Miniprotein binders against b1l550. Designs and how they scored, part 20

Target 1, 279 residues: b1l550
Amino acid sequence: MRLPEELLERARDIHSEAPSHRIKLDRVGSFGLKVPVEFKGFLLLAEADVWVSLPEGRRGVDLSRQVEAIYELSNPPKDPFSLCREAAISLLEKLNYADSSGVSIRFDAPLQDGESLKYYGVEISSIASDEIINKIRVEILGMTACPCTAELIRAYKSSEIAATHTQRSLGILEVSTKAEHPDPDKLASIIERAMSSPLRTYTKRPDEGGLVIRSLSNARLAEDVVREMIHLFLEEFGHLPEDTHILAAVRSMESVHMHDIYAERSFSLDEIRKEISSH
Below, E stands for the ipSAE of ESMFold2; O stands for the ipSAE of OpenDDE; V2 stands for 0.75 times the mean of E and O plus 0.25 times the DockQ between their complexes.

## First folded at step 10 (miniprotein)

Design h8a (at its last look DockQ between E and O 0.95; V2 from the best seeds 0.00; counts 0 for: pae E 1.8 > 1.5)
Fold by ESMFold2, look of step 10:
Structure h8a (fold): chain B 279 residues (1-279), chain A 105 residues (1-105)
Amino acid sequence: as target 1 above (279 residues)
Amino acid sequence: GSPELKELIRRAERLLRVARLILKYLGDPEALERAVKYLEEAMEIIARLAEEGDPELLEQVIKLAKELFELARKLLELMGDEELAKRAEEIIRKAEELAKKLREE
């Protein structure tokens, strides 16, 4: 059913009115949109959020224009980073009362794993105001081997067994920068290299045994995984602007416990460099 | 200044912001054409503000005129389109005129 156009002459334009309480809002948007993107040769169905700021003098946002901004740019599908940046600017073009806009795009990224594929989580954002601030969060599972249990078993007098508990651990890197988004595959690689071992989609028995043995030789505390992620990040991305903000974290699903272990560090590049140089 | 004039200042600021974002982050010919249109709209608003001559808003209007000049100059550096380049040159000339006039007052 389509309502008659004549009703527009009689109805108030609620969105353009001043609100009863003149309070600006930071984010007013449409969340959970589904948009196609092209990522490294794959066509993916991503989830997107779009928003704008709302000044104190405007009651509501033209929500159809928000949705229009991203969908017009998603046909044909394009890489999610360009879509994110372009949509953030388009929001400010279409909603000319806003002082800022934002776009977030979330998808599972395919990653080569030998003869097969695995995946990791990606969320990118572009927030536009006087400049664009780009944010990316990457989450990927890896394997950690506990060094404390390994040492206890090694020290056990009557045992010839080299063993420890291993578990899946979720590594997280989140980067907020004025530069272009870091490559998510490189962020995922940093996380995996900081772990005791990457996870594989499958291994044959001899390869699986070797993987476990090698993970024992690279046993790491969750705390040291976070430190290694930071070290590797600085090596790869230390050139980013000084006010770039990073969160590095690990959530370890400890196989011998009913609960998880969590470690994290957040920092700006300027902050961490001063901290490291003081030792 | 009047609430209406302050709203015009905010409108001009948003137009200049969008043009600046386009010039910095996009740069393709279609985007540059949109940027020219936004700068022309901002120019009209800034000219109106300059004619009103509100002393409370003078510093803000001068700032807008200077930013208009800088963005139009940057646009001209990026242009390959003769028509858009002529429009950018006119914006530059007008922005200089407005800034000079406002400083004398």
Scores: ipSAE 0.586, ipTM 0.848, lowest interface PAE 1.8, mean pLDDT 89
Fold by OpenDDE base, look of step 10:
Structure h8a (fold): chain B 279 residues (1-279), chain A 105 residues (1-105)
Amino acid sequence: as target 1 above (279 residues)
Amino acid sequence: GSPELKELIRRAERLLRVARLILKYLGDPEALERAVKYLEEAMEIIARLAEEGDPELLEQVIKLAKELFELARKLLELMGDEELAKRAEEIIRKAEELAKKLREE
């Protein structure tokens, strides 16, 4: 049932009213929207969040305009990076009382694995105010082999290459920068290279054996993985602005325990450079 | 300054901000047209603020006029369209006139 337009004219604009408490809000928006995006030649259905700030003198946000902003830009589907930036600006245009806006888009990114596909998780965001800050979060699973157990077995059997327990580990890189979004495939590659071995969707027996041997030969603590991620990140993305902020993390789903091991480091590029130079 | 004048300042700031973002990150012809529109709206607000002559807001109004001028110049540099260029030039002219008036006060 559509309400008569005449009723709309008589109704108070609740959103434009003064609030009971004059308090600014940082984020008011619609979360869990589904939007199509084009990524590396794939058409994907992504989840999106859109929001704006709300000034102290306004009771509510016109949420319909927020939804309209992102969907207008989503047809035809485009890359999620451009969509984030353009939608963030459009939100400020359509909601002329907002001082800041933001868009976040989440999806599973396809990654070629031989003749098959694997995937990594990605969240792309843009926050607009006086400037746009771009954020990207990449999550990909790999495999870690425990060096501690390997050392125990080596001592026991006197073998150069020792068996050890292996587990799935989730690597995370989150980057916030005033520059363009870093390439998510490169970020995923850094994470995989920082682990004992990558995961494979499909392996033949010879390949599987090689993968396990590689993992055993490259045993790494969760702490080692994070440090390696940071090292590789600096090599690939050291050209980003010095105020670029990074979170490097790993969650190891330990195969011998019911709990996970977690390690992280948060840093800016200027901070980490100073730290490394002091050594 | 009056609450009304303060709100006008905030509105002008938001218009200039969005114009700046468009000029910096988009730059397509349709986006540039939107930017011109926002600069024109900001110009009208700044002109009104200048006419009110509130000494407490003078510095802020001068700042807005300067930002308007800078953005209009940037727009002019980006534009290949004669019509948009004329509109940008008009904004520049008016912004300069406003800045001159504000300095004489």
Scores: ipSAE 0.701, ipTM 0.857, lowest interface PAE 0.7, mean pLDDT 91
ESMFold2 (binder alone), look of step 10: mean pLDDT 82; pTM 0.822

Design j1 (at its last look DockQ between E and O 0.84; V2 from the best seeds 0.00; counts 0 for: pae E 2.5 > 1.5)
Fold by ESMFold2, look of step 10:
Structure j1 (fold): chain B 279 residues (1-279), chain A 113 residues (1-113)
Amino acid sequence: as target 1 above (279 residues)
Amino acid sequence: GSPELAELIRRAARLLRVALLILKYLGDPEALERAKKYLEEAEEIIERLAEEGDPELLELVDKLIKALELLARALEELKKLGNPDAIREAKRLLKEARDLIDRLEDKLRQLES
C-alpha cells in the first residue's frame, strides 16, 4: 500500500527538530548495506556501513539520504576503494549538518592459489572530516608449527628429526593512514610469509607432504609471527606517513588445545622506528 | 547578534571544507563543478557577513575570504587536467587553505569559550 503524498504536508519533520537533551552524537548510521563492487576483475557482493556525526541541536539523521549517498555511486559497480572515498564525501554533501562521515566496506577478496582460488577478509574505511583518514584491515589464514614441541621431541630421542603439531592461525594487519589504502594483496602476502606455511584450497598427497615439511622447517611461535609481520610490513610500507598506525596480530587455533592463543602489537611508524633504532 | 553571525561563519567554513575535500580527493570534471557550486554558496554567505561588518568577527571573515580565494585558485589549476605543474600548485594551495580554515575554526571556538 502506498500512502497519499499529501500527508507529507501535514506531518511533522521529526528529524529536523531539536532534541529534548542537547547531546551531540559521534556516529549515527545505516549498517549492513549490501553493495556490489568490482575488485581485480571480480564482481563481489560487499557489506557496507555508512554514518555521520550529529550535532547537539538536531534530533535525527536523514537516514534515507545516507543510503542514497552510497547506492547512487554503486551502480554500475566500481572499485571498492573509490566507492569508499567518494561515498564518504557524498555523505557530507547530502547531510549538511554533519561535521564528519564514515564508510566501511567489507568483502572476501579472491587470491590465486595454484589452479584454484582462496579468499581472505578485507575491510576498508574512509573517515572524512578535515581530511580523509583511510583504514584497511586484512585477515588471512595460514599454518603454524609449534617449535616448543619440536624441541621437546628432539631432546627426548636425541634426534635431529623434528616433529610437532600444526594448526590454522589467523593473521591480522590493520593500517590507518592519511595516504591511500595499502594494497590488500600485499598485506595478505606479508601475513602469509610470516607464517610457517600458507594454506591451500586443494592439494594432492605429494603436495600435502611438501606443505607439512615446509611448515616444520619454519616452526614459529605466535609471537614470532607477529614480529615477522611487523618486519615485513616495514620493508613494504615504511614510506607511509609517520603517523600511520598499524595493528599486527595472530590468533592461533592450537590443534592440541581447547582454546586459542593470541598475540598483538599496535604502533605508529614514528614509534616503531624510535624503538628499533634504540638497540 | 553575535551567535547568529558565528553560525553563518561556521556554515561558510563547512562549505569551504567540503569543497576542499572534493578538490583534494576527487578531481574529475563533475567533481570540480560540484566544488565550484559549494564555493559560490560560501561566497554568498561571506558577502552577507562582510555587509554586516561586525567588528568582533572581522578577522574571521578575512580568513574566510582568503580561504575562498585559495580554493578558487586551486580549482582553476585543477581544470588543467594532466598538467603536472598545475597539480603541484593546486596541492600547495589546498594545503594553505586547509591550514587557514583550521586556524579560523580554532579562533571561532575560542570566541565561543
Scores: ipSAE 0.528, ipTM 0.832, lowest interface PAE 2.5, mean pLDDT 89
Fold by OpenDDE base, look of step 10:
Structure j1 (fold): chain B 279 residues (1-279), chain A 113 residues (1-113)
Amino acid sequence: as target 1 above (279 residues)
Amino acid sequence: GSPELAELIRRAARLLRVALLILKYLGDPEALERAKKYLEEAEEIIERLAEEGDPELLELVDKLIKALELLARALEELKKLGNPDAIREAKRLLKEARDLIDRLEDKLRQLES
């Protein structure tokens, strides 16, 4: 049912009214929108959040305009990086009272695994004010093998390749930068290379054996994984601006415990370079 | 200054910022036309502000004018499609405009405090 437009003449504009409390809000928006995006030749349905700041003198945000902004740009579907940036700017255009805007897009990214596909989680964001800050978060599962148990078994059985417990581990790289979004496939690759081995969608017998042997031969603590992620990140993305902020983390779903092991490091490129140079 | 004039300054600054963002990050012909419209809207507000002649806001108005001029020049440079020198000049102008708008906003906040 559509109300008659004549009613608009009698209705007060609630959003433009002064609030009861004159307080600025940082983010007001619509969360959990579904938008189509094109990524690596795939048409994907992504989840999107859109928001703007609200000045202290305005009661509410025109939420319909926010939704309109992102959907107008989503037809035809485009890459999520451009969509984030363009939508962030469009939000500021359409909501002329806002000082800042933001867009976040989340989806499972396809990753080639032989003749099959595996995936990693990605969240792409752009925040616009006087400049645009681009953020990307990549999450991918891998496998870790425990070096401590391996060492104990090696000492006990005197074998070159010692058995150890293995588990799935979630690696996380989050990057915030004034530059363009880093390549998510490269970030996913860094995480996989930092672990004992990658996961496979399916394995044939020879492949499964090889995967496990690789893991055992490359046993790593959660701490090792995070440090390796940082090392590999610096090698691949050390050219980013010095004020680029990184979160490297791993959550290991330990197979011998009911709980997970977690390790992280947050840093700027400037900070980590100074740290390394001080050694 | 009057709260009304301060709001006009903020509005002009926001328009300039949006134009700046469009010029800096989008740069396609349609985007350039949008930026031009925002600059024109900002110009109208700035003219109104100048007519009011508030001595306390003169410095802010001057900064708005300068920022507008910088962005207008950047727009013209970006219309010169494919010229690396023009693109470099545009980037320079945009940076200068950004810095000016930032200083303007800082000063405006100080005046309202």
Scores: ipSAE 0.580, ipTM 0.830, lowest interface PAE 1.0, mean pLDDT 90
ESMFold2 (binder alone), look of step 10: mean pLDDT 83; pTM 0.850

## First folded at step 11 (miniprotein)

Design U1 (at its last look DockQ between E and O 0.98; V2 from the best seeds 0.77)
Fold by OpenDDE base, look of step 11:
Structure U1 (fold): chain B 279 residues (1-279), chain A 81 residues (1-81)
Amino acid sequence: as target 1 above (279 residues)
Amino acid sequence: GSPELKELIRRAERLLRVARLILKWLGDPEALERAKKYLEEAEEIIERLAEEGDPELLEQVDKLIKELEELARKLEELKKQ
């Protein structure tokens, strides 16, 4: 049922009214929208959040206009990076009372794995105010082997390649920059290379055995993985602005414990360069 | 300054901001036309603010003028490409 449009002439614009309490809000928007995006030749259905700031003198945000902003830009489907930036700007254009806007788009990104596909989680965001801050978060699973248990078993059995427990570990890289979004495939690659071994969607038995042996031969603590991620990130993305902020983290789903091991470092490129140069 | 003049300043700032973002990140012909429109609207507001001559707002108005001029130059540069 659609109400008569003539009712708009009789109804108050609730959103434009003064609020009972004159307080600015940082983010007001629609969360959990579904939008199509084109990514690496795939058409994907992504989840999107859109928001703007609300000044103290306005009761509410025109939410319909926010939704229109992103969907107008989503047809035809485009890359999520451009969509985020363009939508963030469009939100400020359409909602002329807003001082800031933001768009976040989340999906599983396809990643080629031989003749098969694996994936990583990605969240692409753009926050617009006096400038645009582009943010990308990549999450991908890898495998870690515990060096501590390996050392104990080596000492006990005197084996060249010691058995140890292995587990899935989630690696996370989050980058916030005033430049364009960094390449998510490169970020995913950094995470995988920092692990004991990558995961494979499809393995034949000999290949699986080789993967495990590789992992055992490259046993790493969660702390080692984070440090390696940072090292590899600096090699690949050292060209980004110095005020670029990075979060590198690992959550190891320990197979011998009921709990996970977590390690992280948050830093700016300027900060970490100074830290490394001091050694 | 009066609440009205302060609101005009805020409006001009928002217009200049969005124009700046368009010029920096989009740059397509349609986007450039939108940016032009926002700069023109900002100019009208700035002129009004300048005419009022509120001594408390002089610094802010001067800043707006400078920003407008910078963005106008950038717009013209992008249109020639």
Scores: ipSAE 0.776, ipTM 0.920, lowest interface PAE 0.6, mean pLDDT 92
Fold by ESMFold2, look of step 11:
Structure U1 (fold): chain B 279 residues (1-279), chain A 81 residues (1-81)
Amino acid sequence: as target 1 above (279 residues)
Amino acid sequence: GSPELKELIRRAERLLRVARLILKWLGDPEALERAKKYLEEAEEIIERLAEEGDPELLEQVDKLIKELEELARKLEELKKQ
């Protein structure tokens, strides 16, 4: 049952009042929205968060206008990157008291894997204030083979055994930039190429053997994977603004241990180029 | 400057900000028309501020005028395409 619109004339506008405590808020929003997106021909159900800043003199945010901003733009479903940026701008248009707005969109991205599919994790955001800062985080699993154990086994009995332990490793690239979001497929490819081998949805026995042999031939420490991710990132995305910030990381689920190994490096493009040029 | 004049400056800044973001990221005719309306509203506020002539706000008003002119030129360039 819908209430009469005429009641709006008699009710107080609670949101526009001054609060009891005049303290500005950085993020006030609606979190965990389900939003349809179109990504590379797939219709996906994504999770979205939307927010704005709230000045010290305003009691509340018009939350229905926040939800309206993103849902109006999501019908019909569109590219999540465009949706993210457009919604961030729409929030500032609809909530004209805010100094900043933000939108985040999370989904599992399908990726071709031979005649099948696999997936990787994507989270994007657009933070609008004086400019838009676009952020993307990509996570994808790959396989790593330990070079330390490989060397110990090689030294054992005059190198008769070419073996080592292999494990799943989660590679992470996170990019914050004033340019457009980098293509998530390219970020996922960088992560996979930095690993000892990619993971497959399924393999036939000859392909499975080949995958293991490839992994052994490309044995990598978690530290090596992070360094290779950075190298490959710079080759592909070195053209981004110099103040672009990157996080490169690996969490290796070491098959012979009860715990994981983690390696990480954060940098700006300006910073890393100075570091590399000093060698 | 008075609190009322400072609020007018903030309103003009917000209008120019959203117009700038639209012109940079959104190129469709409907978005450009929205940006035009925001620039027109900002211009009205800036004209009022200039008429008040508050010495404390002179630098801020000059910055608003320069930004308005820049964004107006950008809007005209985008409309030619």
Scores: ipSAE 0.628, ipTM 0.872, lowest interface PAE 1.4, mean pLDDT 90
ESMFold2 (binder alone), look of step 11: mean pLDDT 87; pTM 0.863

Design U2 (at its last look DockQ between E and O 0.97; V2 from the best seeds 0.77)
Fold by OpenDDE base, look of step 11:
Structure U2 (fold): chain B 279 residues (1-279), chain A 81 residues (1-81)
Amino acid sequence: as target 1 above (279 residues)
Amino acid sequence: GSPELKELIRRAERLLRVARLILKYLGDPEALERAKKWLEEAEEIIERLAEEGDPELLEQVDKLIKELEELARKLEELKKQ
């Protein structure tokens, strides 16, 4: 049922009214929209969040305009990087009372794994105010082998390659920069290379055995993985602006415990360079 | 300044901001036309503010004028490309 449009002439514009409490809000928007995007030749259905700031003198945000902003730009489907940036700007155009806007787009990104596909989680964002800050978060699963248990078993059995428990570990890289979004495939690669071994979607038995042996031969603590992620990130993305902010983290789903091991470091490129140079 | 004049300043700032963002990050012909529209609207507001001649707002108005002129120049440069 659609109400008569003539009702708009009789109804108050609730959103434009003064609020009972004159307080600015940082983010008001629609979360969990579904939008098509084109990524690496794939047409994907992504989840999107769109928001703007709300000044103290306005009761509410025109949410319909926010939804229109992103969908107008989503047909035809385009890359999520451009979509985020363009939509963030469009939000400020359409909602002329907003001082800032933001768009986040989330999906599983395809990643080639031999003749098969694996994936990583990605969230691509752009926040617009006086400038645009681009944010990207990549999450990918890898495998870690515990060096502590390996050392104990080595000492006990005197084996060259010691058995140890292995587990899936989630590696996370989040980058916020005034530059263009970093390449998410490169970020995913950094995370995988920092693990004991990558995961494979499809393995034959000999290949699986080799993967496990590789993991055992490259046993790493969660702390080791985070440090390696940072090291590899600096090698690949050291050209980004010095005020670029990074979060590197690992959540190891420990196979011998009911709990996970978590390690992280948050830093700016300037900060971490100074830290490393001091040694 | 009056609340009304302060609101006009805020509106002009937002218009200039969005025009700046368009010119900096988009730059395609359609985007340039949008930027032009926002600059024109900002100009109208700034002219009104200048006509009011509120001594408390002179510095802010001068800043807006300078920003408008800068963005207008940038728009013309991008249109020639």
Scores: ipSAE 0.759, ipTM 0.916, lowest interface PAE 0.6, mean pLDDT 92
Fold by ESMFold2, look of step 11:
Structure U2 (fold): chain B 279 residues (1-279), chain A 81 residues (1-81)
Amino acid sequence: as target 1 above (279 residues)
Amino acid sequence: GSPELKELIRRAERLLRVARLILKYLGDPEALERAKKWLEEAEEIIERLAEEGDPELLEQVDKLIKELEELARKLEELKKQ
């Protein structure tokens, strides 16, 4: 059912009124939108959030214009980074009372794994005000092997046994920067290289043996996985602006415990360089 | 300055911000035409502010004029590319 357009002339425009309490809002938006994206040759269904700031003198946001800003740009499907940036600017064009806007886009990114694919999580955002701040979060699973148990077992049999407990660990890198979004595949690679070994879709017995040997040769505490992620990130992305902010974290699903272990560090590039250079 | 003139300054600032974002982050011909439209709207507001001649707002209006001129030059440079 479509109501007559003439009713718009008689009804109050509630959104354009002043509110009874003149309090500005930081984020007013539409969340959970389904949007197609093209990523490295794959057509993916992504989930998007869009928002704007709302000044103290405006009661509501024109939510249809918010949705229009991203959907107009999503057909035909295009690169999610361009979509994110363009939609953030379009929100400010369409909603002339806003001082800032934001767009988030999240999807599962494919990675080649032998003859098959595996996937990792990506969430990007662009927040526009006087400038654009780009954020990217990457999550990928790997394997960790406990060095404490490995050392105890080595001491028990005096160098004969190479054994320890292993588990899945979720590695996380989140980067906020004034530069372009870092390549998510490079972030995923950093996380995987920091782990004791990557996870595979499947392996044949000789390959599985090699994977296990690799994991035992690279036994790492969750804390040291985070430290290695930071080290590798600085090697690859140390050229980013000094006020770039990073969060590096691991959630380890410890196979000998009923609970998970978590380690994280957040920092700016300026901060971490001073910390490292002081040692 | 009156509340009305302060609102015009904020409006002009938002228009220049949008044009600056377009010129910095977007490069296609349609985006450049949108930036031109926003700069023209900002110019109309800035001209009105200049005509009012409020002495308490002179510095703010001068800042707007300088930014408008800078962005207009950048727009013309990008159109040549």
Scores: ipSAE 0.639, ipTM 0.884, lowest interface PAE 1.5, mean pLDDT 90
ESMFold2 (binder alone), look of step 11: mean pLDDT 84; pTM 0.819

Design U3 (at its last look DockQ between E and O 0.82; V2 from the best seeds 0.72)
Fold by OpenDDE base, look of step 11:
Structure U3 (fold): chain B 279 residues (1-279), chain A 81 residues (1-81)
Amino acid sequence: as target 1 above (279 residues)
Amino acid sequence: GSPELKELIRRAARMLRVARLILRYLGDPEALERAKKYLEEAEEIIERLAEEGDPELLEQVDKLIKELEELARKLEELKKQ
């Protein structure tokens, strides 16, 4: 059922009214939209959030215009990086009372794994105000082997390769920069290389054995993984602006405990360079 | 300044901001035309603000004029490319 359009002429524009309390809001928008994107030759259905700031003198945001902004730009489907940036600007154009806007797009990114595919989680964002800040968050699972247990077992029973417990670990890299979005495949690669071993979608038995042996031979604490992620990130992305902000984190789903081990470091490129140079 | 004049300043600033973002990050012919429109609208508001001559807003108006001129130059540079 659709109400008669003539009612719009008689109805108050609730959104344009003065609010009862004159308070600015930082983000008002639509969360959990579904939008098509093209990524690495794949057409993907992504989840999207769109928002703008709301000035103190306006009661509400024209949410329909926000939805229009992203969908107009989503047909035909385009890369999520351009979509985020263009939509963020379009939001400010369409909502002329907003001082800032933002778009976030989330999906599982395909990653080649031999003849098969694995994936990583990605969230691509652009926040527009006086300039655009681009944000990307990559999450990918790897495997870690515990060096502490390995050392205990080695001490108990001498073996060339010490047995230890292994677990899945989620590695996270989040980058916020005034530059273009960092390549998410490179970020995913950094995370995988920082783990004891990558995960594989498909393994034959010899390959599985080799993967485990590799993990055991490269046992790492969650702390080691985070430090390695940072090190590898600096090697690959050290050219980004010094005010680029990074979050490197690992959540290890410990196989011997009911809880996870978590480690993180938040830093700017300037800060971490100074820290490393001081040693 | 009056609340009305302050709102005009905010409006002009938002238009200039949008134009700046378009010119910096998009730059395609359609985007450039949109930026031009926003600059023209901002100019109209700035002219009105200048005519009012509110001493309390002079610095802000001068800043807007400077930004407008800068963006107008940038637009012309991009159109020649």
Scores: ipSAE 0.748, ipTM 0.912, lowest interface PAE 0.6, mean pLDDT 92
Fold by ESMFold2, look of step 11:
Structure U3 (fold): chain B 279 residues (1-279), chain A 81 residues (1-81)
Amino acid sequence: as target 1 above (279 residues)
Amino acid sequence: GSPELKELIRRAARMLRVARLILRYLGDPEALERAKKYLEEAEEIIERLAEEGDPELLEQVDKLIKELEELARKLEELKKQ
């Protein structure tokens, strides 16, 4: 049932009124939208949030225009980075009272793994005001091997046994920058290379043995995984603007504990360079 | 100046800001056409402001004119691609 169009001429426009309390709002939006995206040849169902700022003199946001902005751009499906950037600008075009807009898009990214696939988590956002700030968060699992237990076992009766507990660890890189979003595959690669070994979807026995031996040969503390992630990030992305902000973290699901271990460091590029140069 | 003229300044500045975002971050022909429309609308407002000649607003109007000219040059540069 569709109501008569004549009612629009008679009804108050509640959204355009001034509010009783003239307080600006930073984010008013629609969250948890399902949108299709095309990522490196895959059609994926992503989750998106869209929002705008609301000035003190406007009572409400036209929420239907927000939803229209991203859905108009999502058909046919396109790459999520373009969708994110275009939607952030479209929100400012459609909602002319807003000083800023934001879009976030979350999906599981496929990654080639031999003749199979594995995946990693991606969340991107674009925040538009006088400029666009781009943010990307990548999460991927790897394997870590404990060096403390390995050393204790090595010392036992002067043995050279390379044994220790190994576990899955979740590596996290989050980047906020005025430049374009870093390539998520490169961020995932940095995380995997910082671990004791990558994970595989499946292996045959010879490959499984090699993977385990590699992890034991590259035993690393969670703290050192984070440090290695930062080192590798600086090698690959040190050219980004100096005010680029990074969070590097690992959550290790320690196989011998009932709980996880967590390590993180946040920094800007200019901050970390000064720190390294002081040593 | 009058509140009405100050509101026109805010509208023109916002149109120029949106055009700047489009020109800087988008590059397809449809986006460039949208940016052109924003610049044309902003130009109309800026011409009205300049014609009014309000002494208190001259600096702000001059700033708008400079930004409009800068963005118009950028648009023509991008269209040559």
Scores: ipSAE 0.640, ipTM 0.885, lowest interface PAE 1.4, mean pLDDT 90
ESMFold2 (binder alone), look of step 11: mean pLDDT 87; pTM 0.855

